# Ledger of designs, part 7: VHH binders against Acidic fibroblast growth factor intracellular-binding protein (FIBP)

Target 1, 363 residues: Acidic fibroblast growth factor intracellular-binding protein (FIBP), of Homo sapiens (Human) (o43427)
Amino acid sequence: TSELDIFVGNTTLIDEDVYRLWLDGYSVTDAVALRVRSGILEQTGATAAVLQSDTMDHYRTFHMLERLLHAPPKLLHQLIFQIPPSRQALLIERYYAFDEAFVREVLGKKLSKGTKKDLDDISTKTGITLKSCRRQFDNFKRVFKVVEEMRGSLVDNIQQHFLLSDRLARDYAAIVFFANNRFETGKKKLQYLSFGDFAFCAELMIQNWTLGAVGEAPTDPDSQMDDMDMDLDKEFLQDLKELKVLVADKDLLDLHKSLVCTALRGKLGVFSEMEANFKNLSRGLVNVAAKLTHNKDVRDLFVDLVEKFVEPCRSDHWPLSDVRFFLNQYSASVHSLDGFRHQALWDRYMGTLRGCLLRLYHD
Below, E stands for the ipSAE of ESMFold2; O stands for the ipSAE of OpenDDE; V2 stands for 0.75 times the mean of E and O plus 0.25 times the DockQ between their complexes.

## First folded at step 1 (VHH)

Design s38 (framework vhh_gocatamig_d2; at its last look DockQ between E and O 0.03; V2 from the best seeds 0.00; counts 0 for: pae E 17.1 > 2, placed apart)
Fold by ESMFold2, look of step 2:
Structure s38 (fold): chain B 363 residues (1-363), chain A 122 residues (1-122)
Amino acid sequence: as target 1 above (363 residues)
Amino acid sequence: EVQLVESGGGLVQPGGSLTLSCAASGFTFSSYALAWYRQAPGKKRELVAGISYSGSTVYMDSVKGRFTISRDNAKNSVYLQMNSLRAEDTAVYYCAAESGYDLWSPYEYDYWGQGTLVTVSS
């Protein structure tokens, strides 16, 4: 006797409000109390005994459905005759939905038993029930395990295997990307950042700094391109040390500053601050590139970006528009440096970094 | 203060029968799913049988047809009738209660008893 054999008799007991209570980890007793306080007995004319029985029956049905929700395509074929497709999509989407407060606590950590043992502390800190924390963590791990060695688009693979919306699949892609590369997100300097801020940066890195970013379909019969959106391109990361010439060569540094200052004179409200701090800001951004060679250096990326760029600019009260003008001209002016030989590398680095810095800059 | 107290364990010959009981206090018994787990020496704890608050039951394959779980909400008690006992059924049996309905995951149970020993030997 399997759990699937039990599902045949109970598909009519799917109330979306009760489903939310079950997903949030409320006991049957607590769920009934919340439903009574909502006024449902007065609205429906039902007795408290009927409401309790209804809530219990719904919870039993949801427990039977949960195994199918772990493998969403199974829900489609097992329940097609008893649940409309739009309701199936809703059940799946809500099962995989997560609290931003929860994901923010686990972002970048291993999806392992070690982190799972910490969920009681996270539950206490966030106010999210332990059962909901466990469901969310298990969902992250389940998605990661399915896609961790898959080729191709991370977002498409998640959508195909879990039947999630574009938005949720993108969020899961960011979560598994951070878990795989183990970026530090929990330091005090980073606490002002939301999951959405990190997810935006993850999308840029997946697009530009992975092997998938440079990969195309194979062009010969024996060639195999290894386009893995999960892993940063290690050759790209090792090559980033070549950008140090921009700040180690005094002539290039001085010329770069001159080009940027000439282009931005009269355009920045913070021009004098920018001119005075140009070399420090440039050394900061170039040194971040130089550190992106090892996993340890990659781990500190967001800490370094905030410390070396965001905090100095906020201390000098740069408006976001001036940050954008500076980053655009700072990046573009390197193309006018006759002695600089790494234009494609620079563009790949700064194309992502500019977007990340603008998103991390809360004015 | 929540308590689950198992009783009814003991020594029995192969082919014999025992009834385990678990008396509960300190929570709304009728709102909880109840389960019996067992742990043999050197093995992990495993689900034997479960019963939901609505009376739905589940059994592990090796005990199906031999064991029967039941509950008495008026007495705040859950029972495990064990028939046709085998040497492999020797274990400490635990009563557990859970306010949701996940009978296969012991780390999510809210309350556990101390256990009662069942020994099946000649």
Scores: ipSAE 0.000, ipTM 0.141, lowest interface PAE 17.1, mean pLDDT 82
Fold by OpenDDE, look of step 2:
Structure s38 (fold): chain B 363 residues (1-363), chain A 122 residues (1-122)
Amino acid sequence: as target 1 above (363 residues)
Amino acid sequence: EVQLVESGGGLVQPGGSLTLSCAASGFTFSSYALAWYRQAPGKKRELVAGISYSGSTVYMDSVKGRFTISRDNAKNSVYLQMNSLRAEDTAVYYCAAESGYDLWSPYEYDYWGQGTLVTVSS
């Protein structure tokens, strides 16, 4: 392809405020009303008629641009609109931005299931316009569909194909990852968690628990090699059952407890509570691992973590610092167990789990 | 029926000039970006010049300063003024229309003309 020089003609004017109104799903009439209320007529000296015309022109432009926004690279390589690069980036970034309240309603759900009724309910619940809900949902679906067919880094693929910022790409990676693995996030016990909390956990899991994390091609011919960062490592999950020995073997459990208690004595404010509840906490953490061996149970990961670890610690009023100390020592002490042979597996599991638990615990 | 009909091609000596025309019908001309492509023997089709619906223009490096693309929406026509023609400009020139696609990919264009031959030879 021959290199082309672009000669600048008429620049497409894009008002960011009007763009926001359009993205939020307001009609031209409503947008005009909102702009009037903002004092734009007094500020600019424009007439209502001019404002209406201006708003309509922008909406027309945005409607035409929307097709290009579905494939952002096309926006960069098109001759229809003359848009400066900075404005292109803004258009793309804002178009794919989403509301926290909306993503929490759809996080972990199958993206193929977005009935009009479902979106209506979400719209009513959140106060977000139906049009905006639809745009956001369709964006999630679109990104999912594109990246599910791609190999390699999920974040990189999203950035390359949709030209999103790193932050937004990571957010979408989390959304895709949750949708793919069908993590339940809507239960009452999880309502205190933000999307950011889930996204944080997603990042750790993508980094450590997926096939892409190990950098090796799956040995299983039946493994869909194409979704390395979207799918949890099945072999890893299957191997997690081996961790049961830590709680099933009384001697190992007792020794592990002894090591942790010895190390943390005088260091924890809640030492007595920790000692008293050690076996239950350990069983909780190990049993979560065991459940992950079954894909159907992966959905309950976050609920299980909250119920089996976060809530018990909160009930005993553990400060976050003590939770951190405990998890560090709990994980590390396993290396001193002569009868335990799955150290690498343990480290892979607990390394991620520790981070997730600390994030889920908050303060 | 959508039609793009090129005209103006022919034989010209090096240093000469030609004006290509493309008459369009069957679609909303003013809503489309327009382009001229060319394909030389044994070479792939390449973008020569493009013009947006608003009149913004792009050119390949080798034709900059020599070629000018323009459009007349009232006549549903796009033009390519070619000056200082060179032997390497010899090709079949195609008119194309797109409604918002990658300019670098011929596959993204909605409509194509049949082409007109330009031969630059002494």
Scores: ipSAE 0.006, ipTM 0.237, lowest interface PAE 11.8, mean pLDDT 89
Fold by ESMFold2-Fast, scan of step 1:
Structure s38 (fold): chain B 363 residues (1-363), chain A 122 residues (1-122)
Amino acid sequence: as target 1 above (363 residues)
Amino acid sequence: EVQLVESGGGLVQPGGSLTLSCAASGFTFSSYALAWYRQAPGKKRELVAGISYSGSTVYMDSVKGRFTISRDNAKNSVYLQMNSLRAEDTAVYYCAAESGYDLWSPYEYDYWGQGTLVTVSS
């Protein structure tokens, strides 16, 4: 389970200080622990039960949206984080099912075959079209406002953390929202994007580009693949296949996520020594993702974002041993593995990643 | 010139207690993180507990609540208090300190002790 799932349990509302600490890169568990130690008041109760209920129907969804629409922008963002990923994805899914103009603007006035199919799949699976959304809710503009507020919050968070231009922040947010709502071959599911944690955003994009090459439906032969070297060295292609297996394994994916999140928390002055290694690793992963994607604008944006998010790492005081220490702690909290399984899993993860990256980036 | 010297190992009955000590020399102890690893017969070496230079601690799940790691900067020492010992805790226990390791070699530490044997047997 994700950290967000722990947070949205039986809590009435998220505490603003806990949310702020999470935006600053602390895990939800650590943020709660820090809040408790600081003597900050916790709110208790059961008033938010409707936002966490699995028995959501059409009328409950409408009522929930009405409540959210009257919240101030700052509080709206916090309340949205309280909603389980599946419910968040439902709101985003409805938005993207009928906002083709937004999609075209983000992707340079043209939808790829894959993106159009994803939008069609969402519409087909949910039964939601522009007309049916208007008929069902009679609150079309307010639904748009809620989703825009969610996207605005993500844009603000990314822009503030990495000093990105408005254009780059908007493009990244839109791509991440599409990645979050795409369907995987063999299993359709919805995922919520964590707005406050740039590590989740970067990780999600890397995962979706890499996993998309494994689980994606056959791509349009007329795609922009012509811009990529289809005659890649056999050895490099073999390394990519191994990396795809790595990211398809949930345990290995969780270890990778732990590594990325821990390194990015260094931006808060927690870790400094890992910066060079993380930059090389993240650049390697981005270049692997670039080999799997046909959109050069997405590649360029992702490379720029990866380069920028290591910039705030500032702590010559924090020795490398502390980085390893916290990395092991996070890994242990995610996986309760015995010594043999833990070492075997790490050996597999690091061996595959090193093999792939040495070929691409050690030259 | 850098040394980590473990002590306190031995034979103990199930349910018993032992305290392991690691004395450090040759580096600025207070600025380094320290950890206890163990290697059971036929198993790989695994992290048991660690303590950062700031005092933050981490434990493997199977020892949480039973083992306590602590440090004493004045004595340049780190300790592992082991309570409610079980047969599965039988292992050689190693002390380790700060590493200049690369991301590609996450199990490498700069400094290791020679180990101390802990046997839990009836």
Scores: ipSAE 0.000, ipTM 0.130, lowest interface PAE 20.6, mean pLDDT 45
ESMFold2 (binder alone), look of step 2: mean pLDDT 81; pTM 0.816

Design s39 (framework vhh_gocatamig_d2)
Fold by ESMFold2-Fast, scan of step 1:
Structure s39 (fold): chain B 363 residues (1-363), chain A 123 residues (1-123)
Amino acid sequence: as target 1 above (363 residues)
Amino acid sequence: EVQLVESGGGLVQPGGSLTLSCAASGSIFSSYDLAWYRQAPGKKRELVAGITSGGSTVYMDSVKGRFTISRDNAKNSVYLQMNSLRAEDTAVYYCAATFYGELLSSWDEYDYWGQGTLVTVSS
């Protein structure tokens, strides 16, 4: 059994009974060990003793992500502060990919609205530019909202475990897939959340949103971050609606899945396979655009933007060497601790597609 | 704001070596992803090499094995060691930094840029 198989294949860490033991004050390691000993948890290729190993740092980081999602309904910053300081930075780096100093300032000040004065103060204190502070603050608020909604939905599903319908079971699976980033092809697995992975599982997550996970009413009445949530409500909900439209299109979902599979195979000798997949992806997106609009100007814009981001052999903006460089970077990022560093590129790509689809619907 | 200043450019013979330096000010340098871009006359700006905050590196196909990117966080500097230089390496070289995002092939997504330093490979 490889360390990767132990880390990402062990579903016992997301078990309801482990969550209950954790709520009773047991550590994740002790909770798993206790449940295995009592015969409640199925062993999936890992032993409880392995979970106590400090040499498997990625495994411990993943357990911290699971604790965050399984946390009692409290303010997110309180949960982060319950994690030892040495691990807070690691969690933030791997899950949120934010500057550590910035996150500490935002959490310490309990910022809700992100006024220019507040961001100027943080910029002065940390040396980070105002532009970067605004960018990080906007993304921090979005991630906060997603994590809070996922936590709420997970708690509700856990409380109803023995009564789970197909719908709730799928929602639970979507949450744990998103948290665990367990997309498999062959024997490879993704350990880090990427925008591509998020897009791939978005259809399952939209089911949770339909159940009110992204509802109109506050999900946590003790939340000190309610104002931050409200600041991003319209933008975040608009992004979700646009992603829902994209994910509802089976062709686009298949294209995103193909891209994720290509990234997972991004090692020596896969350039020809990556190029073939990239050409098929480009062709599919162009065909989808052609079916969705008869407005030539909008279609031409969509094609041009897709060629800039997706089509290596047909774009004057992106020579083949640059596209290979990008795909190698994407592959490296997906398999690294800095997986979210490519979030800005993927957000830009999806924003481009979003803009084109909105124009198509207006025509 | 971050200010990036390049140095080390000049005239060099084919097969020669040159080291470019880029110094940053007013920033948490260690948190930035850094890249070297170049632009030859009549061509678009292209990515030459990049290094993440974590130390991972990437290179353009035509420079792989010849160029090496490195960083020194204590000196707030990033370097590009260029060996076995060719006439086609002649270009203005730019240093770029981004605090948020992947090392991108599209230069317009970087937060900060230097003014550039000219490298001429000629006998």
Scores: ipSAE 0.000, ipTM 0.113, lowest interface PAE 21.1, mean pLDDT 48

Design s40 (framework vhh_gocatamig_d2)
Fold by ESMFold2-Fast, scan of step 1:
Structure s40 (fold): chain B 363 residues (1-363), chain A 124 residues (1-124)
Amino acid sequence: as target 1 above (363 residues)
Amino acid sequence: EVQLVESGGGLVQPGGSLTLSCAASGFTFSDYALAWYRQAPGKKRELVAGISSGGSTVYMDSVKGRFTISRDNAKNSVYLQMNSLRAEDTAVYYCAAGSYEDLLEWYRGEYDYWGQGTLVTVSS
C-alpha cells in the first residue's frame, strides 16, 4: 500500500471530546458526529426531532476536509497529484496561503504587490500557476456571495422543507450554522476565519467550483499540471458535469452536491469510509425518490435497492456485474410504472448516477 | 425430503382465468419466501410474482392488476390467481422457495428449492 493509503486509513485527528466518547464505546465516526451535532443544536436552535435522526453521513464530509487540511507536506504532495484540479487548488490555498492578512487582501481588494508575492510563493512551492490561484480565490468570493444571498432563506426553511428528509435537513442545518456564525456580522469576519471555518467553506467551494466549471473550458493556458490532471479524471468529471446540466430542482441540486462530496472522497482512496460513502449516496437517492413520486411501488423498489448497498451486516460478495444488473433492473422498473414524473430527466439522471456509483464502488 | 409440487395448469381461452397452486413439504413453510417464475418457448425464465414470509408482494409489470399471489401457511401452499389471460402468458410456470425476504433477492433468482413446473397454454 502507499503512504496515501496508510494516511487515509489510519490517520485520525482525535480531539479530547471525541477521544472521551470513543472510550465510552462510540466509534470514532459516531463520536465526531455527536460532537458536531451538539454544536449545531447550540447555534441553530434546530428541533430535536431533526437532529435525533442523525445517522452521521453529512458530518463525515467536514471531518474528511479537516483530516486533509492537517496532512504532512510530503503526503499532501502525493495526494495533490491524484485528485481533480479543483480539489488541488483548495488544498494548496489552505496549506501555503491561508491566513487572515492574505484572505483580506485577496477577497477584499484588487491584488496588491504583497498579495502577488504570496501567490507567487504558492506557485513556487506547488507548481500551480499564479493564474490558477487567482481563479480559485475568485470562486471563493463567488461562494461567499451565494451564502450571503441564501442566509435568511436557509434559516426560515430548514424545518418546513426537509423535516422528512434527514440528509437535506442536516445540509441546511450545517449551512445555517456556518452562515450565522461567520457571515451574520458582515464581511470583515472573513479575515478571522479558523481552519474549521475554512474547511466548511472549502466544502461549499468544492461543490460550487465543480458546478461552476461545467459550462466552460478552463481559462488557464499556463497550467501544465491542471492539463495533466484533467486528462487523468476526464470521464469522472464528465459525469459530474452531466449531473449539473440535468439539474433544475433544488432537491436534485442538493443530491448533486452530496454526490460530488462522496465522489471526491472516493477519489482520495478512503477505504475505511467506503461504507459511509454508500450510505451518503443511498440516503440522498431515497430522499429524492420520496419528493418526486407518490407511487409506492417506485419508492419501495428504490428503498430496497439502496438498502442492499447500505446493509453493512450482509456477508454477500457484490460483484460489479450484480450492481449493474440491479441498477439496470431498477431503471427499467421505474420507467414501466405509471405516475412517475419527468421520465426523460430520470433516464438521463439515473444513467449518470449509475456511472458515478460504479466508479465509487470500483474505486 | 423437500418437495414443491405445482398444479392447476392447462389450456384456457384468451380473457380466461386459471389458479395455480404450489404445495410444499419438508421445510418450515412460514419462514420462507415463495415466488412464481415462467419460461415461454425460446425465452429466458422470468419472475412473475413473489410473496415474502410476512406477506409483502411483488409483480412483473405486464401481470400487475391481472395476477394475484397469495399464501396459506396452514396448508403449506402458495397460489397464483391469473385473470384476463393473454397469448403472451403461455409458458411453463415454476414455484420457487427461499429464505429471502426482500425484492432484490427475488430479482436475483437465488432460491433454495424449485418445483418441476406446470404448463399454461392460452389459445383459442
Scores: ipSAE 0.000, ipTM 0.091, lowest interface PAE 23.4, mean pLDDT 46

Design s41 (framework vhh_gocatamig_d2)
Fold by ESMFold2-Fast, scan of step 1:
Formats: sequence, C-alpha cells, structure tokens
Structure s41 (fold): chain B 363 residues (1-363), chain A 123 residues (1-123)
Amino acid sequence: as target 1 above (363 residues)
Amino acid sequence: EVQLVESGGGLVQPGGSLTLSCAASGFTFSSYALAWYRQAPGKKRELVAGITSGGSTVYMDSVKGRFTISRDNAKNSVYLQMNSLRAEDTAVYYCVAYRWSGTPLYKTEYDYWGQGTLVTVSS
C-alpha cells in the first residue's frame, strides 16, 4: 500500500529523526522500523504527544513543525489534520502560503472570465482543467476560512510573529504547490519537484510562458489578435534583468545551490534521472534565451543561471556521502550571510518568481 | 532574559524630527543584526530600516534619505534618526534583534521583538 496509507490508520506524526531517515532514502515503514530498533518508538510517540498538546514546550513544538513544512505536499496535508487546532492554523497558513487576494488573482481569473474557447486555452496553456482550478480555489477558500475562524485561538504575541517572520518558507510552499498542481493535472508526478528549486520553476515559467504567449506569432492576415503579446515579452525580460542583479550575489547563489541539493537528497534512488533533468533544463533554457532575444545580457543570464545549478548536481552517480558533503558545504556558505541582507534580497527574489508564475497562470 | 526596550516616540509636526532608541539586554548584542519595524493603525507590520553586526544598512524606499539607522555596541543600543517626518510615518515602531540561522532543509531567522513606541506625525 502507499506510504500515505501508513498515516491513515496511525495518529502518530513523524518526528524529525524519522523524517531525516526518509530523506536519506528509507521508506517511511523502514524509517519507523529503524526507530523502533533503536528504542525511538517511544520518542516518536512522545513527539506526537507534544505536537498534540498545549504545553510549555511551545517553541520546540513549532521548531519541529517548521521542519515538517519541507515534507512533500500530500504528506503535509495529511499531517496537518493530526495536530491541535491552534498549531494546525499555523501550518495551514504557512503550508499554503497564500493571501486570499493572491489566490483570487491566479485562480479567480480562470474561473470568472471565460468563454468555452478561453477555458480550453487556459487548460492547454496551464495544464489545469476548469474542474481542477475550482477544486484548488475551493481548497484555498476552506484553508483561509479555517485560519480566520481559528484566529482568536492563537497566542497573538508568538503565533503572529511566526506567521509574519517566515516568508521564505511560505513562498517556497506556494511555488511548489503551483508547480505540483500544474503537473498533477495529467496524473503525472515529477519526482524532482521540490522546495525552492529555481531551475525547475524557471523551466515551468519558460515552457508554459513560451507555449502560449512568446512562441512565434501567427502570421495569419485575418487574425484580430491583440498586440499585447509584445508587452508580455518585455515584462518577462524585465523580470530576468531584476533576477540578474540577485544572482550576482555569490552568497544568494550558494543558498540556492543548497536548496537544489536538498531536493536531490529526497530522491537518492533517482540521482541519474535528476542529473539528466538538470542537463535537459540547461539546454532548454539556453535554447529559449536564444529564441526570445538577440540580447547578449539575457543569454548570458540564462547561461549563468543554468551553470550555477548544474555544478552541485554534476555526476552519473551521487552516493549519500557526496550529497551530505555538498549540503554541509553550502550550509556553511549560507550561514555566513548577513541575515538582514539575505532576508531582504530573498524576499525580492521570491516576489519576482511569484510574479512570473502569476503571469504564467493568468494567460 | 532577552529584553529590548524602545524609547523616543512622541507627537511631532510634519517636517519635524525624532530619534528612537532601543536598549538591549540578555544576549550578545554585537553578534545580532537590529531592525526597526513599524505598524500603522489597521495595517501590517513593515521593515523600516536594518543594520547588521558588520554595520551594513538596509532602508525601505519611502524613508531613504530621511531616516538613518545606527548602532553602539558599547552601549548595547540601536538608534533610528527620523528627519523630514510625514503624516504617513505615523505608527508604532518596534525594535527587533535578528540572528540568521538555517539548515539545507530550510532557512529561518530567529528574532526578538520589543514592545514598541508610538510616533504620531500630526499638526
């Protein structure tokens, strides 16, 4: 049976150590079995009890919840419903990371404005059916309603601080959620979808944006198409120029490489496939840059971005020791960053990526 | 215990000046970045200015050229000099201490907040 079925009949949440073993390539069943063998089943049960209680170990509880935010979306969705309402609201807010206006702008336009042709075009360009769009919007509405209804149950001083301070995790959750929903529409799940994978998000932006708006314009003389397609090209190039400033920051690139390596850590059994995917992304991005513009700066930006993401992932085989080595190297680099500079630059970077994805899903 | 205490807020006319001070205790001040956030009535909190342990500064666009953040490690204090104040600067101002920390799986900043000091810019 699926790993998700393990949690259906089990009210015990995975603890940090079980999650780490799972990330190291163990199945959930094997990770739990290893915990039992080391006398950690009691620790796992105790962790679940702490997560399900309103105790004075409040900070440790939220620290564990932050780690769980980096689990796959489907697993997180199930785990959310096993925690107390006050902590559930915090995870729901962070996990879905969506302001209602943000969701309304992306999905509301797909639902509120359209003829049959427009709806078919949206499905083609985004890979999202009208039924799927309604389901996602209803899910977000339910999440926002739960958060609002439970607002008064949160301890204002600490919970509000948590909700406001961790924009990075919220932005990652949002981007991953949109990326996964895009690919889930066809019942296809890509194993390399991960948190903060810029190269993967860039591929989604490029593929979907070029499929609809940026491809060679039809030369049909009786076409009454709006010339707005030219403005979309200019907007995308402007976003790339803004990203170029950010990628000039070596520390920010080191952070991003760390996130890419973290994605690979979750897919130990498919490293060769992951590496092939990054190689294909690099080739595709360079080809698209050449097609979109004769501007050397834009081409240089794409070359730099793909080269920066290939370096930590180059190999026909990545043993666990190599993955740990790279994660430690990049973790050290990231740890040397100026906290204020890092947060401000990262917020701008994620804001730009969110803008690109909104444009992609608007169509 | 960690404590941040703000002072210097008050009522001032448009075009006036104020200096906010934040006194810190309970942690190694020199290893933390410090910031000033503000929250206007009915609005979300926003970052106004920040200063790192190394002295680098960050400012919100609307306050650049008008506000100056500085720190004094010997006094465990951070300051916000506010010049050419506007009605839109009316808010409760909060002092925040940051230390960046992260892992390959995630990245968060741990911070401590003061209780805030009210700044009113009105004629």
Scores: ipSAE 0.000, ipTM 0.104, lowest interface PAE 21.8, mean pLDDT 45

Design s42 (framework vhh_gocatamig_d2)
Fold by ESMFold2-Fast, scan of step 1:
Structure s42 (fold): chain B 363 residues (1-363), chain A 123 residues (1-123)
Amino acid sequence: as target 1 above (363 residues)
Amino acid sequence: EVQLVESGGGLVQPGGSLTLSCAASGFTFSSYGLAWYRQAPGKKRELVAGIGTAGDTVYMDSVKGRFTISRDNAKNSVYLQMNSLRAEDTAVYYCARGGYDYWESGSFYMDVWGQGTLVTVSS
């Protein structure tokens, strides 16, 4: 490949070897530092900027998440997306300290146990000494306890990230934990999408719930919006109604994904043309801002956030933590708007947009 | 601010002793393994000793029986007690934070480094 200036958040990688080290599991900071320390790359303003950047923790988090995407445990992987960024980096660093084979073997056991036989089995399968297995098992139990402590705040995290109602956030959290914990019950583990995809599906369920027979749909005619992602036609609403009815059934996580993803593909098409999709979403957001508020400062804020979000995330190399930062900032901007008369419409639009963007990023 | 600060380096005669200290700040100390590395002029940086979160230790062969690594989680500190020092132990000693127990020669797994402290063994 030619021209290896790779954009990662607000930092540009300098050369192909740094990028290759990153793909091999080094953090951006470590990759740059290694090359500088080895004398291969002289310290310049660019390398100093990378090493001094506050975004280096974001790049490390992205590296660790990317590696975890290929080597679960799925439970830890799913929950990482819902922790605060500062805690996310710490948890990922701790998880990355564990041998992947060891972690996978530990997850094959009931965590409330920790017998000598379990440690002997893990030692045999991983080739790690029994003493090392004991220590890593204790470290893993600490990490899993943190993950379980987050369960109490998972509802809050989901609600905060997607502006979900408390009721549906709790139902969604229950579905996520039901699916993730199935591997421990001796039942077939459900194959499921990333946590972002599930959060997107939950957001669509909320929209169906609020647009259902218990209340009149908010005033949101198609003629006021140009974005196809914002057009919830009868087909979408029918699919969402089916998902709502089925949410109480224990075998429905795969059906939930299939119905929502089929509906999304039918309306949004194949996500292969990422830049065109982001331009369409940006245009829709500008149109919504123009029609829902004539306050130029508010409109300009959203346009600026979308443009900053669209350009970096067009690259598959944009750090996950930066994506989440922009999404959180976007959500805060929506909530800060003095427009309670249009709050329900803004929340619906922003929920769909956030879910769609997270889905595109995580897929 | 995540930081490691070394102290205790200096000049000592062959056969003498020194204790190096490393004070950690800005992270949950008890959750990480720590290690001491050294680098002599014109040589690559090498692992001297490592200590895991449970207090399990590793040492390079040339320092076994002479050096002892220890940690104090209440004080957020790791120590290297160096006995029977030799001229070949002269180096800049670095404290480093790692995630893995039972270290190998892969210093790139260390994500936080101290500034280093000079140890000179000379008559």
Scores: ipSAE 0.000, ipTM 0.096, lowest interface PAE 22.8, mean pLDDT 49

Design s44 (framework vhh_7b18_3)
Fold by ESMFold2-Fast, scan of step 1:
Parts: structure tokens; sequence; C-alpha cells
Structure s44 (fold): chain B 363 residues (1-363), chain A 122 residues (1-122)
């Protein structure tokens, strides 16, 4: 019934543009109508250019941040997880760009002539005051602190999680390695820390932790389990079918896309620093594929496609001259998996991954 | 009223140990990063260590392996255990609330205590 419920429930009608318009203040109905009209209005030369102008996007970004950061912390977590990774990255970068001037203001250090003028201009044009900015920054800081604490919990409890199940131990190893490497390098370069990536990994860990503790109770602890029999996705979906929730599929697909996007960011930035991390990320992708289905052929095809997609990120030949070619080839191969139980989720996943890749190359 | 009260400073021989305590009041202690900074006579403030609300810690390179920061949220207290003290550790040690980072990597604290003197004599 809420607009958020509509976005969660409908994977075919919702895309990055509709999400953006919704965050900009449009209702879901108006956002969809406006997106449809933009195609018509391109032919008449009016509103599409206005909607895509740098000036309008600047103001909409600040209005969107005002709306999101006034949300309660728990709701803010939920809203962030509903936004595609490419959009999350944009929000975080814009917030960090504001952070330096804001930190200087808060600590009584004088702002540079340029940043003070920009802040005054933004306040005048958007109606956002410096007091409002402080409240927004405090909300974001609180959310980031929770994510950092969850990261610490991942590291501190890795051995305890290993005792729950093999699948959880493998997932935690990949996430812990990513979190440690990224945090250490991002300590003095805050813009290198991806809040969305850390928040997502921490949330997924907690969900898997809870599922692992509950799901292991009815099984025989002395029995040797084949990797094919330890299908986390199948077991979780059986439980969720009774609860009318598809969270497990979303979480597994979101983990996969987050790992791929992180590998691509590493290629564009400090390649050597990320190389050890690529090995754990690739292992994580294989582990996700192993959990997703009992069908060996489907699993093998998924692993092969992921390895072919990720391998160029580890070579010195990335980026490729035609990123769209690889995305189309990968998408076409996924569509060939007739009988995969959640085709709509795969379509949404591929759309989000495409958006993430385009964002990284359109900086 | 925010208040930070340091105790535990004193005179110690090289190689000795001291434990500093900081009692905090006037805010929700468990929600904030806490840290320690020091000022050597004739020099500026130098960050020593911090601890997050969740217990994650970091240390300046010169004190790694020798100093340990910890917190007790039930008592609203942060501690600094200092082992293998050296003459160059002689400084006024300040308890600090709420660590911030900017994009340049500089560290900032919101509020500082009165300080406690640590003297490591030859």
Amino acid sequence: as target 1 above (363 residues)
Amino acid sequence: QVQLVETGGGLVQPGGSLRLSCAASGFTFSDYYMGWARQVPGKGLEWVSYISSGGSTEYQDSVKGRFTISRDNAKSTVYLQMNSLKPEDTAVYYCAKDLWYDSSGEYYFDYWGQGTQVTVSS
C-alpha cells in the first residue's frame, strides 16, 4: 500500500529512472506517467531536456537528500537498500562532497571562499539551511556508524559463524576480506568508502546469520552434506513461501551484483590494491552460484558467465571498447536459462548491474 | 552539560605502566566514538587512539602494541592502558568525544576533557 511496498513488490515496472523520479518527489503513478511522456515529448522538444538538465538534477538531488535524511534511521536503511547501487553511489558521493565544508563549519574552522559561496547559493535556491544540513549529516553519520559496527561484528564473529554452516563461513570470509581491505584504504580517503556496499554486506550477513541458526536446527548435525543439498536459496524460499516474502533471492542477487560492482571499481581505481580482493570476490560469486540451484548445468553456466564477465576486470585490458556488448551477451545467456524459477528477479538484477557499470564509466 | 573527567595520570619510570580513565556525562555515551589525544610540552595536539560505539579501535603507529583503548558503556567510561612507557610518552593526555574525518584524512574531536599529566622520568 505504501509507495515503498509497490517498489518492493513489482520488479517489471520499476527501473532506475522511476526510482529517481519518485525520490525527486513524484508519486509512483506520476513518475511512471512522466517517464512514458518523456518518450513522446522528445519528439516535440520540450520536457525531456529540462528533466535531464544539470541545474534541475542538482536541485532534485538536494531535495532527495533532504527527504531521505529526515527519515528515521531504520527506514533510511530500508530506503537505501531499495535504491540501485549506481544511484546509491551517486547519493554517497554527493553527500561526501558536502561533508568537507560541513565538517569545517561544525568544527569552527573557516570555510574556503568558494565553498561558503556555494553553500549560501544552495541554501537560497533549495531552502535548505546549515542547521538542516547538520541534522542530515548527523542522520547519515548515525547510519554509517551502525554499518561500521556491523563490519566489526563480521570480523569478530567469523569463527562463530563458521560453526553454524559452511556456506555462511564462505560468505563471511569474502565479506570480511572486502570490508577490511576497503576500510583500511578508505580511512584517509572517505570518498573511497562505499556506504552502500558496507551497509548491504552487513545487512546480508545478519540475515544469513539468523537463517543459519534457525535452518540448522531440524537437520542431522552428523550427516555429511553435499554442496548441492545445501541450497540456501531453495531452503529459504520454502520458508518465505509461507511468509509471502522473496528476500533470499533478492539478497543473493544483491550480493552478487555488489561483488561485481566492487571488482569493477577496483579496476578503475587502484588495481594492484584490489587484486587480492578480486580472488575472494570471484570465490564469493562461485559460492553464490553453488547455493542458487541444484541443477548442475544451470549452476555451471552461471559460474562460467560470471567468470567471463569478471575476468576482464582482473586483466590490464579493462575497460573494454564495448561494455554494452558484454552486458548484452551476459543478459542473453541468462535469458537462455529457461526454467530458472525467478526470471523477473534476474531481469531486475541485470538491469541494476547495467546501471552500476554505466555509472562507473560515466563519471 | 557535556563533561569529560580524566584520572589515572602520574609519574612512572621508563618501561612502567599506567591506566587512564575518563568518566563521561551529559550525553548518550554509547552512541559516540571516544578517543585519546596528547600534547607533548612545546608541541601541538597529537591523536593517540579511538574506539567506536561498537568497540572497533585504531592507534597511532608509535603506540601500537603498547597502548590499549577500551570502554564500559554501563559506566560511561573510556580507558587507556599504557604499557612499556617511554620518556617520549610524557604529555598531557586528553579524553575526547566524537571523532570525525574529512576527505584530507585529518581527525577532529567535538569535545575535550581537562587533561591528565603523564610523566615518564629517566
Scores: ipSAE 0.000, ipTM 0.091, lowest interface PAE 23.9, mean pLDDT 45

